# Designs tried in a protein design chat: VHH binders against q86b00r158to499. Part 32

Target 1, 342 residues: q86b00r158to499
Amino acid sequence: PRNSLQRAIDRLKNKFGISLKGSFEEEFYLIKKGDNNNSSVASLLNSIEKLDHGTFANYHSLDCYGDILEKITNALEEQGLPIEQLLSESGSGQFEITIDYTDIMEACDRHIIVRQTINSIASYNGYIATFIPKPFDGLVGSGCHAHLSLWDTNDSNLTPDANGECGLSLVNQFFIGGLLKHSKSLTALFNTTPNSYKRLKPFYWSGCNVSWGLDNKESFIRIPSSPFSATDGCSNFEIKTIDHTSNPYLAMAGIIHAGFDGIENSIAPPPPTSLFDQSVLNNQLIPSNFEDAIQSLKENHYLCENIGNDISNAFIHVKLAENKILKELSDDDQILKLLELF
Short names: E, the ipSAE of ESMFold2; O, the ipSAE of OpenDDE; V2, 0.75 times the mean of E and O plus 0.25 times the DockQ between their complexes.

## First folded at step 16 (VHH; framework vhh_rezetamig_d1)

Design w05 (at its last look DockQ between E and O 0.01; V2 from the best seeds 0.00; counts 0 for: pae O 15.6 > 2, placed apart)
Fold by OpenDDE, look of step 16:
Structure w05 (fold): chain B 342 residues (1-342), chain A 128 residues (1-128)
Amino acid sequence: as target 1 above (342 residues)
Amino acid sequence: QLQLQESGPGLVKPSETLSLTCTVSGGSISDSRYYWHWIRQPPGKGLEWIGHIYHSGNTYYNPSLENRVTISVDTSKNQFSLKLSSVTAADTAVYYCARPRTYYYDSSGTYTLGFDYRGQGTLVTVSS
């Protein structure tokens, strides 16, 4: 998988002189292990601190988890990972860590390290860290949103253009056009479990709509606004649908090849959508289940070929088998199984 | 079992403020797992999400209504309320307070927020 990404990186660079940089927003829940030996999902849910999960960057949440978060932070920093942000998210006991953006390969490497570190520190300190997309039906899901940007060979960010649509350069718009074109197939790479699609629901900021737009959390691609957007443009775009079930290398390989297609063929995205645009209800959505997503990928010869037919076939086969097993489980059992993995 | 009940005037004059209260029984608004929502359905139209509130008082509104909507919560009474200012005929609808079991929209042609629990709804007519 890592080699596939490298090929994608090389392809983009060699053809267009463009490099992709990025970072992942790592969303996860911390659950304090109670004295109860009951490992049921209900028990886990009850172990979550009763905090305000209706807010972002909740300081109270941070305070309650201060010790464990400090240990996580220290562990990451000791490994040379530059933490850009650590905050509580909208879910009770849910947190987000973002490492500074870097070359996309390194960003993927960091993604793995961050998750492993968090899991390790949590476990050692009597917590369960879970990166499951939708661990609890009544709580906000967890993703790993990818913030991406295009760079030239002079290490200049190509993404921003104050005169461009949504503050983006034309080349980045084409890149996004490619992503949207391949969005259904990419979903298979981004979201690889049935549980993933419990998170991927409309109107809860999961990015289910095959669209893009400024600060549109319902769009597959969100363009974060900048206070300086009027003068400088927007520095990056965000893919919202990615969760931790993805292989980051394959996911990014897919993104690069899809974006490559956009640039190569000048695929303009449709007009951007506004936040909470009611028309979203009638617009194209990403697949609502893994079967549809994986079918899209299977039929996408362009992505499969460029990612690598062998690795793509292997991925498809393995994930289909895994999903079959997971679907045979009850919802709770599925969560328990996923806890072993994520 | 959880029950929600809307209450308030069924008739509001144009430019006035619509006020509704939702009384929750059989469960606590202070349950940290849930947001509490207001939704409405205009005649002949689909459900429209208005906004939600958390027991802490944190709110999030539909941007289309944000400037006119205020949702508040009274945990001591196990109630939360809706105020919609500057109403017009377009605000005529059956209003529901609701709590989803899970936070996502279901699709039946058009996507609507699926709520496991909601009130019976109260018709509010905006008329002179």
Scores: ipSAE 0.000, ipTM 0.215, lowest interface PAE 15.6, mean pLDDT 86
Fold by ESMFold2, look of step 16:
Structure w05 (fold): chain B 342 residues (1-342), chain A 128 residues (1-128)
Amino acid sequence: as target 1 above (342 residues)
Amino acid sequence: QLQLQESGPGLVKPSETLSLTCTVSGGSISDSRYYWHWIRQPPGKGLEWIGHIYHSGNTYYNPSLENRVTISVDTSKNQFSLKLSSVTAADTAVYYCARPRTYYYDSSGTYTLGFDYRGQGTLVTVSS
């Protein structure tokens, strides 16, 4: 998979002189280990609720977790992983860590190290860290949103154009056109378990609409704005659907080949949509389950051949077998099984 | 400050090849953010997109014209060119080179453009 990503990187660079940079927003829950070993979903949820409830529940969330978060951030900094931001998701025991963007291969390597570090520090300090896409039905899901940008060989950002649609250069618009064309197939690479699709719901701001737009959290491709977007353009674009069940090297290889198709074939994206535009309600959606997503990937000979036929065939067979096993479990047993993996 | 200027013969005989050059000044044709387009406007009609080129040489043409069109780029001269073969009186138009900031198109070659820079245009008349 890492070699597949390297081939994708080389392909984009050799043909067009373009490189991809990015970073991941790492979302996860911290669950306090209990005396009876956190062996049921109800027990796990109670462990979160007890930590969040104190004299001032919402005020106490960051203060209650302060020691473990400090240890996590110190460990990441000591490994040379500069933290861009750390956020708390409103009293629920969910947190988000973002590392500074870099070349996409290194960003993928950093993603693996970040997850490993969080798991290790949490475990040593009496916590379970979980990256399961939707561990608790009543709480917000966890993704690993990707922020991406296109660069030339002189280290100049090619993504912004203040005069372009949504503040983007035309070459980046064609890259996005390719991503939207392949979005249903890419979902199989991004969201590889039945649980993933419990998070991917319309109106959850998960990015299920096959569309793009400025600050549109319902779109597969979101274009973040800043105070300088009108003057300088938008410096990056975001894919919100990716979760921690993905292999980041395969996910990014797919993204690069899809974007390459858009540039090579001048695939214009549809007109952008806004969060306030009622036409979003009628937009096409990504697949609602893994079987439909993987079928789309199987039929996508372009992506499979460019990723590598042996690699894509192995991925498809392994993930279908894993999903069959998971679907035979109750919802609660799936969560407990996934805790061993994510 | 960026300027686009069309140049070439204003009169072309039927069945011959129309050839135009666009010179870019105040900017670089090698800027990887942009595509470089040819469009035309026949008398009394709307704009018709002909095609575009990326600085790498990668082209895309209006399907209705593609078997007669060649667009090329010379990055060392900061220029790109149009050749349209086998012309008829129907090819009489004002020809523009342009750098649009966005567009959408379909297989008919119809599309919406927002141009941030366009040349003044050059009339090419096809007649004997």
Scores: ipSAE 0.037, ipTM 0.588, lowest interface PAE 7.7, mean pLDDT 84
ESMFold2 (binder alone), look of step 16: mean pLDDT 80; pTM 0.790

Design w06 (at its last look DockQ between E and O 0.64; V2 from the best seeds 0.00; counts 0 for: pae E 3.0 > 2)
Fold by ESMFold2, look of step 16:
Structure w06 (fold): chain B 342 residues (1-342), chain A 128 residues (1-128)
Amino acid sequence: as target 1 above (342 residues)
Amino acid sequence: QLQLQESGPGLVKPSETLSLTCTVSGGSISDSRYYWGWIRQPPGKGLEWIGHIYHSGNTYYNPSLENRVTISVDTSKNQFSLKLSSVTAADTAVYYCARPRTYYYDESGTYTLGFDYRGQGTLVTVSS
């Protein structure tokens, strides 16, 4: 898969002189290991609820999160992975770590290291770190949103244009047009388990609308605005749906080939949408389940051939078999099974 | 500030080739953020997109014209050009070079082209 990504990178660079840079927002839950009761989803949720309540009532309990987060942060910094952002939602047990953006191959390599480091540090310190897309029905899901930008051979950011729609250059608009054209097929690469689709619901801010727009958290492609970007344009765009079940090399290879199609064929995206305004008739959704997503990928000969037919066929075969096994389990048993994987 | 200027013959005989050049100043045609395009306005009608080119040489043309149109780029002169072959009286129009800024399909499937810079335009008349 890493070689498939390299071929995609080379293809975009050789034809258009364009490279992709990015980073992932790594969302995960920390669950304190219990003595006797981490064997069910209810016990896992109870462990989060007990720790969160204790944290606000007891400074020693607050130090438990502070201590583990500092150990994770220090481990990442010691590996040369400078943290751009660390966020938490008060009372939820969910955290987000973002590493500085870089060339997309390195970003994918960093993504792997970040997940491994978080898992390892958590385990050694009495925690379970989970990246499951929707581990708890009543809590916010976990994704690994990709922030991306296009660059030329002189290391100049090609993404912003103050005069362009949503502050984006035309070449980036065509890249996005390609992404939206292929969005249903890309979903199979981004969201590879039945659980992934419990997160991907309208109004969950997961990005399941086949649309794009400035600060639109319901769009497949969100364009972040900022005071700095508003003057010179928007410096990056975000793909919201990607989760940790994906192989990052395969996901990014798909993204590059989809964007390449957009640039090569001047595929205009639809008019952008706002979070609260869909008066423009742009209400397509990504597939609501893996079987429909994988069927879209199977029919997408362009993506399959460019990623590699042997790689694509193997991915489709393996993931269909895995999904069939997972679907035989109850919802709770799926979570417990996934906990060993993610 | 970026400026675009059309040049070329204002009169072309039927069946011949219309040839125009756009000279870009105050900016680089090799800027990878941008495409470079041609549009025209027939008398009494709206603007019609002809096609555009990326500095790499990659082109995209209006399907109604694609068999007759060639757009090319000369990065050493900071210029791009239009050739429209086999012209008829229907090709009489004001021709503009432009830099598109946004482009999308509307509900009807029609390409809608916006641009941030446009030349002054040059009238090309097709007549015997």
Scores: ipSAE 0.431, ipTM 0.785, lowest interface PAE 3.0, mean pLDDT 85
Fold by OpenDDE, look of step 16:
Structure w06 (fold): chain B 342 residues (1-342), chain A 128 residues (1-128)
Amino acid sequence: as target 1 above (342 residues)
Amino acid sequence: QLQLQESGPGLVKPSETLSLTCTVSGGSISDSRYYWGWIRQPPGKGLEWIGHIYHSGNTYYNPSLENRVTISVDTSKNQFSLKLSSVTAADTAVYYCARPRTYYYDESGTYTLGFDYRGQGTLVTVSS
């Protein structure tokens, strides 16, 4: 998988002189291990310290988990991972950590290290960290949103253009056009379990709409606005649908090749979608289940070939088999199984 | 300030090749942020995007013209060119070189590529 990404990186660079940089927002839950040996999902849910269910980035939540979060932060910093932000997301034991952006390969490497570190620190300190997309039906899901940007050989960010739509350069718009064109297939790379699609629901800020737009959390691609957008443009775009079940290398390889297609063929994205335009929110959605997503990928010869036919075929077969097994399980058993993996 | 200037013959015979060059000043065509393209406006008609090129040489052509259009770039001269083969009277138009910016809906409701800079335009007449 890592080699596939390298090939994608090289392809983009060699053809266009463009490189991709990025970072992941790692969302996860921390669950304090109770004295109860009952490993049921309900038990785990009850073990989550609920401070304020309605407030994002709750300071009180950070205080409650201050010790464990400090240990996590220290461990990451000791490993040379520059933390950009650590936030409480929902006040119910969900957190988000973001590492500074870097070259996309390194970003993927960091993604893996961050997750491993968090899991390790949590375990040693009497917590369970879970990166499951939708661990609890009544709680907000967890993704790993990718913030991406295009760069030239002079290490200049090509993404921003104050004169471009949504503050993006035309080349980046074409890149996005490619991503949107391949969005169904990419979903199979981004979301690889049935549970993933419990998270991917309309009106839950999961990015289910095949669209893009400024600060549109319902769009497959969100463009974070900046106070300086009027003068400088927007520095990056965000893919919201990615969760931790993805292989980051394959996911990014897919992204690069899809974007490559966009640039190569000047695939214009559709008009950007506003959050205030409710008429557009349900017009075109990403696949609602893994079977549809993986079928799209299977039929996408362009992506499969460029990612690598062997690795693509292996991925498809393995994930189909895994999903079959997972679907045979009860909802709770599925979560318990996923807890072993993520 | 960025300036674009078209140059080339104003008269072309039917079946011949229309050839134009755009000279860019006040900016580099090698800037990876931008594309460079050609637009035309036939008499009494709207603007038609012909195609554009990236500094790498990658091109896009309007499907209506793709078989007849060639756009090239010369980074050393800070120029890019248009060739349109097998011209007919229908190709009579004012031709503009332009720097594409973003897509928009034009007055006819067509989703088309807009520009922030363009040349003054040059009339090319196809006549025997």
Scores: ipSAE 0.876, ipTM 0.954, lowest interface PAE 0.5, mean pLDDT 92
ESMFold2 (binder alone), look of step 16: mean pLDDT 80; pTM 0.802

## First folded at step 17 (VHH; framework vhh_rezetamig_d1)

Design x01 (at its last look DockQ between E and O 0.01; V2 from the best seeds 0.00; counts 0 for: pae E 21.5 > 2, placed apart)
Fold by OpenDDE, look of step 17:
Structure x01 (fold): chain B 342 residues (1-342), chain A 128 residues (1-128)
Amino acid sequence: as target 1 above (342 residues)
Amino acid sequence: QLQLQESGPGLVKPSETLSLTCTVSGGSISSSRYYWGWIRQPPGKGLEWIGHIYHSGNTYYNPSLENRVTISVDTSKNQFSLKLSSVTAADTAVYYCARPRTYYYDSSGHYTLGFDYRGQGTLVTVSS
C-alpha cells in the first residue's frame, strides 16, 4: 500500500509538477477502565457518561482527562511529532488531536504512529482508547479528517487564490472536481466497515453530500475559511468522511489519482454549496453502506488500474470477506471486535 | 506585471485555418498555478470561451469548437497558440488570450472560465 501511494505521488509530480501535503485530525474516545475486567459495550458507555458530560470543546473535559492527555502529548512529542492542537470534541470523553501538515506520505506515517501511541499510552494508564467510527449509538462518531493542499516544486502552496471560487486556485478546483467524480469509489477506501456507515449520516456533519463549499460540514469536500480568505484565498481543503478503518496509503493514493483525473481533464466541480443552501442537501449522497461503496470501486477501472490492479483486487476481496464476518455479529459483538482492531 | 499579447493575421478566408499566438511577458507560463486560454467575442455577441492549456500540454476545448480547435504551448518562448480550422463567417470575432482563474457556469449551464488577465484582443475577419 505504501508503494502504491508513492507511485501516485510520483505520477502527480512528474506530470504536473504538483505535490500533495496534508494532516489528519484524529478523533477518538478515552474510556477509563473500571474494576471489572469484563467490559461490555454497555459498561464502557456507562464509564464514559459518568466521567464527563461536557459539551463541544469543554475545558472541563480537558481538565478531567488532563493527566492522560499530557502523557499522550508527551509521548507524541518525544517521538518528534509536532502537535498542532489537542482539544475536546462534542462527545463526553471524545478528543481530537492534529499533527502539523507535511508531505502526504509522512502524514500517513504519522497517522499510524499517532493511533498506536495513543492506544499504548491509554492502555498503560488504565484507559481504553477507541478510534471506532461509531462506537456508541447515542454518541458522536469519530473520524480522521484529512486537510490537504497542493504545492509546486518551489514549495509554494497552490491551493489558495482570492480570485478563485471558494478562495481556491483553478488547479485545485479541478482537483476537487476529480475527487467528487470519484467520490463513491473513494468512499470504499475511506470507510471499510459496516460501522463506518453508522457514522456517515446526513445532518451529522459527516460530509455525506457529494458537494463542496466554504465551511460546509455536510459536504464531501469542506473548504475551511479564515479571516484572510478574502485576501489570500483558502490554504487547504478538507475531506471529512475518512475514518480510522481506512488504510491511509490507499486512501491517499485514491485521492491523488482522482485529483489527477480532475487536473488532467479539467473537471470542474458542480457549483459550490453553503450551509444555508438547503436545496442542495441530500440531492446526491455518498454510498450509505459498504456494499454499494465497494461495488463502485470495483467498477472504477481508472482508480483500480492506477492504484494497482493487484492491490485493488486484494483490497476488495479482503474487505468483502471481513465485512461479511462483521455483519454476522451482533451490534455489541461488532464493537468488541472492532475494539481489538482500532 | 503580467502582459499578454495576441499576434496573427486579421483576415482569413473561408475554410482556411485561423492561427494566433499569445506572447506572455512578466510571468512564466510554466507555473503549476495557472492555465492559459483563448476567448473570442463575435460582433454583437457575448464572450465565448474557446479553450485552455496547462503547462504540461493538457488541453480543454469548448465542446462547440472541440473538433476544430487546437491549442499548443511553447514554454521555451513563453507562448501559447490557437488554431481554428474550417473557419466560416461565424468565426469572425475579436480574439483574446487570457489567464483563467476560476470556472463558472453561465446562465445556460455552459462551462466557462473567469480570467484576471487578458490581451488587448485582435480582430479576425473571415471573408472571401
Scores: ipSAE 0.739, ipTM 0.903, lowest interface PAE 0.7, mean pLDDT 91
Fold by ESMFold2, look of step 17:
Structure x01 (fold): chain B 342 residues (1-342), chain A 128 residues (1-128)
Amino acid sequence: as target 1 above (342 residues)
Amino acid sequence: QLQLQESGPGLVKPSETLSLTCTVSGGSISSSRYYWGWIRQPPGKGLEWIGHIYHSGNTYYNPSLENRVTISVDTSKNQFSLKLSSVTAADTAVYYCARPRTYYYDSSGHYTLGFDYRGQGTLVTVSS
């Protein structure tokens, strides 16, 4: 699967002189282990609520979170993975770590190491770290949003163009056009469990609309703005739907081949949409369940052939079997089982 | 080597706006890799986090100050700035600009845990 990504990288570079760079926003929950933390979903939620409440206890809660988060960040630094940003969602026990962007193969390798490090450090320090896409009803889901940019052979960023739509160069717009064309098939590579689709709902800021736009958190492709966007253009774009159930190498191989199709065939994306003007938003959605997503992938001979037919067939077979097993579990038992996997 | 240097008026009248600038050398504020922050140390007290800004323009502020604080960037000068409105004597402190190493908060607000780099600090006195 890493070799499949390398072939995709080489294909894009050889035909167009383009390289992909990126990083992941690693979203996860930290749950303090206690006597009952693994016995039910309700006990897991109670552990988060105990850490988040009280004004004076907030300083003690920050010491508890601060200690584990400092251990995590120190471990990442020792491995040569400097943290670009660490955020906490207010009142939720959810955190986000972003590592510096780099060549996409290395970014995928880093993604795996970051997850392993967070899990290991949390476990040794009395915590459960979970990357489950929707571990708790009523709480924000966890994704691993990919921030991506296109670069030429001179190491110049090809993504920004201050005069382009949403601050993007024409070549990056065609890349996005390809991503949107293939978005339903890519969903099977990005979101591989029944739980993934509990996160992928309209108005959850998960990006389930087949659209793109400046700062549009409901779009499959979000274009982040900055104070510099008006003069310099936008330096990257974000794929919102990816979650930690994905194999990052297969997900990125799919992304590159979809974007390649867009560039090769000059596929213009539809007009961009705004989060604040719902009357003009594209109502087309990605698949609402894994079976529909995987069926879209199975019928997408372009993606399957370019990823590798043997790899794609194995992925489809294994994931259908795994999803069948997960669906036979109660919602609580699915979460407890997924804690073993993610 | 990365260096951060604070500049701005050392004396501010009550009810006015405190304005400080941090000049970054040996690195770029335009890097997507980092965010940039302000902390202060009131007389006889520990460090207090004010807020910080990510390269994209996203800001994060201490809830105790959020109604009065603005942080911004000026890429042409490789600088970022702090504005704190409606100051009182309680805002007298040594102000430091910093590049946060980690940042943590809970549902009540924004708090910081550590910094890779900070400036030497500049005393700002709020007095008539």
Scores: ipSAE 0.000, ipTM 0.123, lowest interface PAE 21.5, mean pLDDT 80
ESMFold2 (binder alone), look of step 17: mean pLDDT 80; pTM 0.804

Design x02 (at its last look DockQ between E and O 0.01; V2 from the best seeds 0.00; counts 0 for: pae O 13.0 > 2, unsure alone 64.4 < 65, placed apart)
Fold by OpenDDE, look of step 17:
Parts: structure tokens; C-alpha cells; sequence
Structure x02 (fold): chain B 342 residues (1-342), chain A 128 residues (1-128)
């Protein structure tokens, strides 16, 4: 998988002189272990509820988890990972960690290290860390949103253009056009479990609409605005649908090849939509289940070929088999199984 | 699973008060973690945030509607309600109850408020 991404990187660079940089926003839950080793899903949920101290960015929430978060932060920093921010998300127990953007390969490497480190530190300190997309039906899901930008050979950011649509350069618009064109197939790379699609719901800020736009959290591609967007353009774009079940290397390889197609063929994206634009409701949606997504990928010869036919075929077969097994499990058993993996 | 359901009259006369109730099931509105809010979508227009309430009774209202909006909570019934006074044709919309959240913060200080859960919506028509 890593080699596949390298090929994609090389392809983009060799043809267009463009490099992709990025970072992941890592969302996850921390659950304090009870005295019982065999905690049911309900028990885990209850543990989260007991630690409930407030809403988003509540100081009390951070205080309760202060020790474990500090240990996590220290462990990551000791490994040379520059933490940009660590935030409480929807409530007590859910957190988001962001590391500074870097070359896309390194970003993927960091993604893996971050997850492993958090899991390890949590376990050692009597917590369960979970990166499951939708661990509990009544709680907000967890993704790993990718913030991406295009760069030239002089290390100049090509993404921003104050005169461009949504503050983006034309080349980045074409890149996004390619992503939207391949959005169904990319979904198979981004979301590889049935549970992933419990998170991917319209109006849940999961990016289910095949669209793009400023601060549109329902769009497959969100363009984060800033006070400087009007003068400087927007520095990056965000893919919201990615979760931790993805292989980041394959996901990014897919993104690069899809974007490559956009640039190469000048694929303009449709008109952008805003968060509260009614037209978003009528937009095409990404696949609502893994079977549809993986079928789209299977039929996408362009992506499969460029990613690599062998690795693509292997991925498709393995994930189909895994999903079949997972679907045979009860909801609780599925979560328990996923807890072992993510 | 958390579910939200709107209820109330689908027809309101001009100058009267629109009243809706949201019934929450599968979770308690008394949670310290969440707000509870209302959104509407007029025909042919985008979504508009009306406001939200905390179980303590603390409220936030859209400034454009602040003078006409009252949101209340009944923890005993696990419900929260919307009242919109002095309605006009402009208040005709599909109304949704929702569980809002602060989703995103960046270095520029920009915050976006959305929702985790939303009801199916109920059409309220203002007509004489």
C-alpha cells in the first residue's frame, strides 16, 4: 500500500510538478475501564456517560481526562509528532487530535503512529481508546478528516486563489472535480466496514453529499474559510468522509489519482454549495453501504489500474470477506470485534 | 438510538403563535453534553437555525428571530418546545428539531454549529 501511494505521488509530481500535503484530524473516544475485563457495549457506554461533564470544549471534560491526555500528548511529542491541537469534541470522552500538515506520505505514517500510540497509552493507563466510526448509536461518530493542499516544486501552496471559486485556484478546482467524479469509488477506500456507514448519514456533518463548498460540512469536500480567504484565498480543502477503517496509503493513492484525472482532463466541479443551501438536499449522495461502494471501486478501472490491479483486487476481496463476517454479527458483537481492530 | 420527533399543528393563522414540541427518545435531554434546537427550511430557501436550549433552560436564539422565539424544555417529559409569535407567510416552512453541536474550530476562531440528530420535520403553513 505504501508503494502504491509513492507511485501516485511520483505520477502527480512527474506530470504536473505538483505535490500533495496534508494532515488528519483524528477523532476518538476514551473510555475508562471498569473492574470487569469483559465489558459489554452497554457497559462501555455507561462508563462514558458517567464521565459526562459537559459539551464541546468543556473545561471540566478536559480536567477529567487531563492526566491521560497529557500522557498521550507527551508520548506523541516524544516521537517527534508536532501536535497542533487537542480538543474535546461533542462531549466528554470524545477527542480530536491534529498534527501539523506535512508531505502526504509522512502524514499517512503519522496517522498510523498516532492511532497506535493513543491505543497503547490508553491501555497502559486503564482506558480504552477507540477509533471506530460509530461506536455507539447515541453518540457522535469519529472520523479522520483529511486536510489537503497542492504544492509546486518551489514549496509554494497552489491551493489558494482569492479570485477563484471558493478561494481556490483553478488547478485545485480541477483536482476537486476529479475527486467528486470518483467519490463513489473513493468511498470504498475511505470507509471499509459496515459500521462506517452508520457514521455516514446525511445532515450528520459526515460529508455525504457529492458536492463541495465553503464551510459546507455536508459536502464530500469542505473548503474551510478564514478571515483571510477573501484576500489570500483558502489554503486547503477537507475530505470529511474518511474514517480510521481506511488504509491511509490506499486512500491517499486513490485521492491523488482521482485528482490527477481532474487536472489532466480539466474536470470542473459543479457549482459549490453552502451548508444551508437547499440544493444540497438534492445532491447525489455517496454510497450508503459498503457493498455499493466496493462495487463502484470494482468497476472503476481507472482507479484500480493506477492504484495497482493486484493490490486493488486484493483489497476488494479481503474487504468483502471481512464485511461478510462483520455483518453476520450482532450489532454489539460487531462493535466488540471492531474494538479489537481500531 | 436517539430519536427526535416534531409534533404540533401544521396550520397557523397570521399573527398567531406557532407552537411545536419535540419528543426525544432513546436518550435524556437532561444530559450535560448536549443542546437541543430548532431549524426550519422555507420552501425554496435554505435551512435557518432558529435556536437551541440547554436542559438548565439557557437558550440561544437566532438574532433575526430573537424577539419572537421562545424555546423551552420539559425534562420530566423529555421534551422541548418552540414558540414563534406573530407569524406571517414568511414563517411557512418545514420545521425540524435537532441536537446541535459545535463541530469545528480553527485557528482563525471560526466556529460552526450544526446538529448530530434531527427529526423528520413537520410542515407548518401560515395561512388565513
Amino acid sequence: as target 1 above (342 residues)
Amino acid sequence: QLQLQESGPGLVKPSETLSLTCTVSGGSISSNRYYWGWIRQPPGKGLEWIGHIYHSGNTYYNPSLENRVTISVDTSKNQFSLKLSSVTAADTAVYYCARPRTYYYDSSGYYTLGFDYRGQGTLVTVSS
Scores: ipSAE 0.000, ipTM 0.223, lowest interface PAE 13.0, mean pLDDT 86
Fold by ESMFold2, look of step 17:
Structure x02 (fold): chain B 342 residues (1-342), chain A 128 residues (1-128)
Amino acid sequence: as target 1 above (342 residues)
Amino acid sequence: QLQLQESGPGLVKPSETLSLTCTVSGGSISSNRYYWGWIRQPPGKGLEWIGHIYHSGNTYYNPSLENRVTISVDTSKNQFSLKLSSVTAADTAVYYCARPRTYYYDSSGYYTLGFDYRGQGTLVTVSS
């Protein structure tokens, strides 16, 4: 998969003189082990849900988790991973860490190291860190949103154009057009478990609409604005649906080949949408389950060939077998199994 | 300062090929950020998009014209060109070369390219 990403990177650079930079917004929950350290992870999850309704109502999540978050951030900085942001997400016990953007291969390598570090520090300090897309039915899901930008060989950002639609250059709009064209197939690479699809619902800010737009949290592609967007354009775009069940190298290889198709064939994206545009939400959604997503990928010979037919076939075989096993488990047993995997 | 200049014959006979060249000065056609395109305005009508090209050679054409249109680029001369074959009187128009900026759909539902630079235009008349 890492070699597949390198081929995709080389293809985009060789044909168009374009390189991709990015970072991931790493969303996760921290679950503190209570007095009953021998209880199952399902019991711990239920205990945290009850405490969220009663015990934590009066505290900011960062205030309650200061020591463990400090240890996590220190460990990441010591490994040379400069933290751009640490945020408490709207769910109790959910956090987001974003590392500074870099070239996309390094960003994918950093993504793996961030997960490993958070898991290790949490375990050492009496916590369970979980990256499961939807671990709690009543709480916000966890993704790893990719922030991406296109750069030329002179290290100039090609993404912004203050006069372009949503503050984006035409070449970046075509990249996005390719992403939207392939969005159903990309979903198989981004969201690889039955649990992933509990998160991917309209109005959950998961990005399940096959659309794009300025600050639109319901769209597959969100264009973040800044105070300087009117004068400088928007410096990056965000893919909302990716979660931690994905292989980052394979997911990003798919992204690059899809965007390459958009640039090569001048695929215009549809008009951008605003948050709450119900007409778009009703008719253009990504697949609602893995079986439909993987079928779309199977039929997408362009993506499969460019990623590598052997790699694509192996991915499809492994994930279908894994999904069959997971779907036979109760919801609680599925969560326990996913904790072993992610 | 970026400038675009059309050149080519102003009179073309029916059934022949219309050929125009756009010379780009004050900027590079090999820019990774931009596409280069052709539009036209028939007498008494609005602007019509013909097509555009990226410096690598990939093209996108108006579907109504794609069987007759070829756009090409010569990066060594900083030029791009239009050929429109089998012309008729309906192809009489002012032709502009342009740099597209973005896509938009107008209130009538027609797809168009927004652009921030264009040439002065050259009238091409198709007449026997």
Scores: ipSAE 0.006, ipTM 0.479, lowest interface PAE 10.5, mean pLDDT 82
ESMFold2 (binder alone), look of step 17: mean pLDDT 79; pTM 0.811

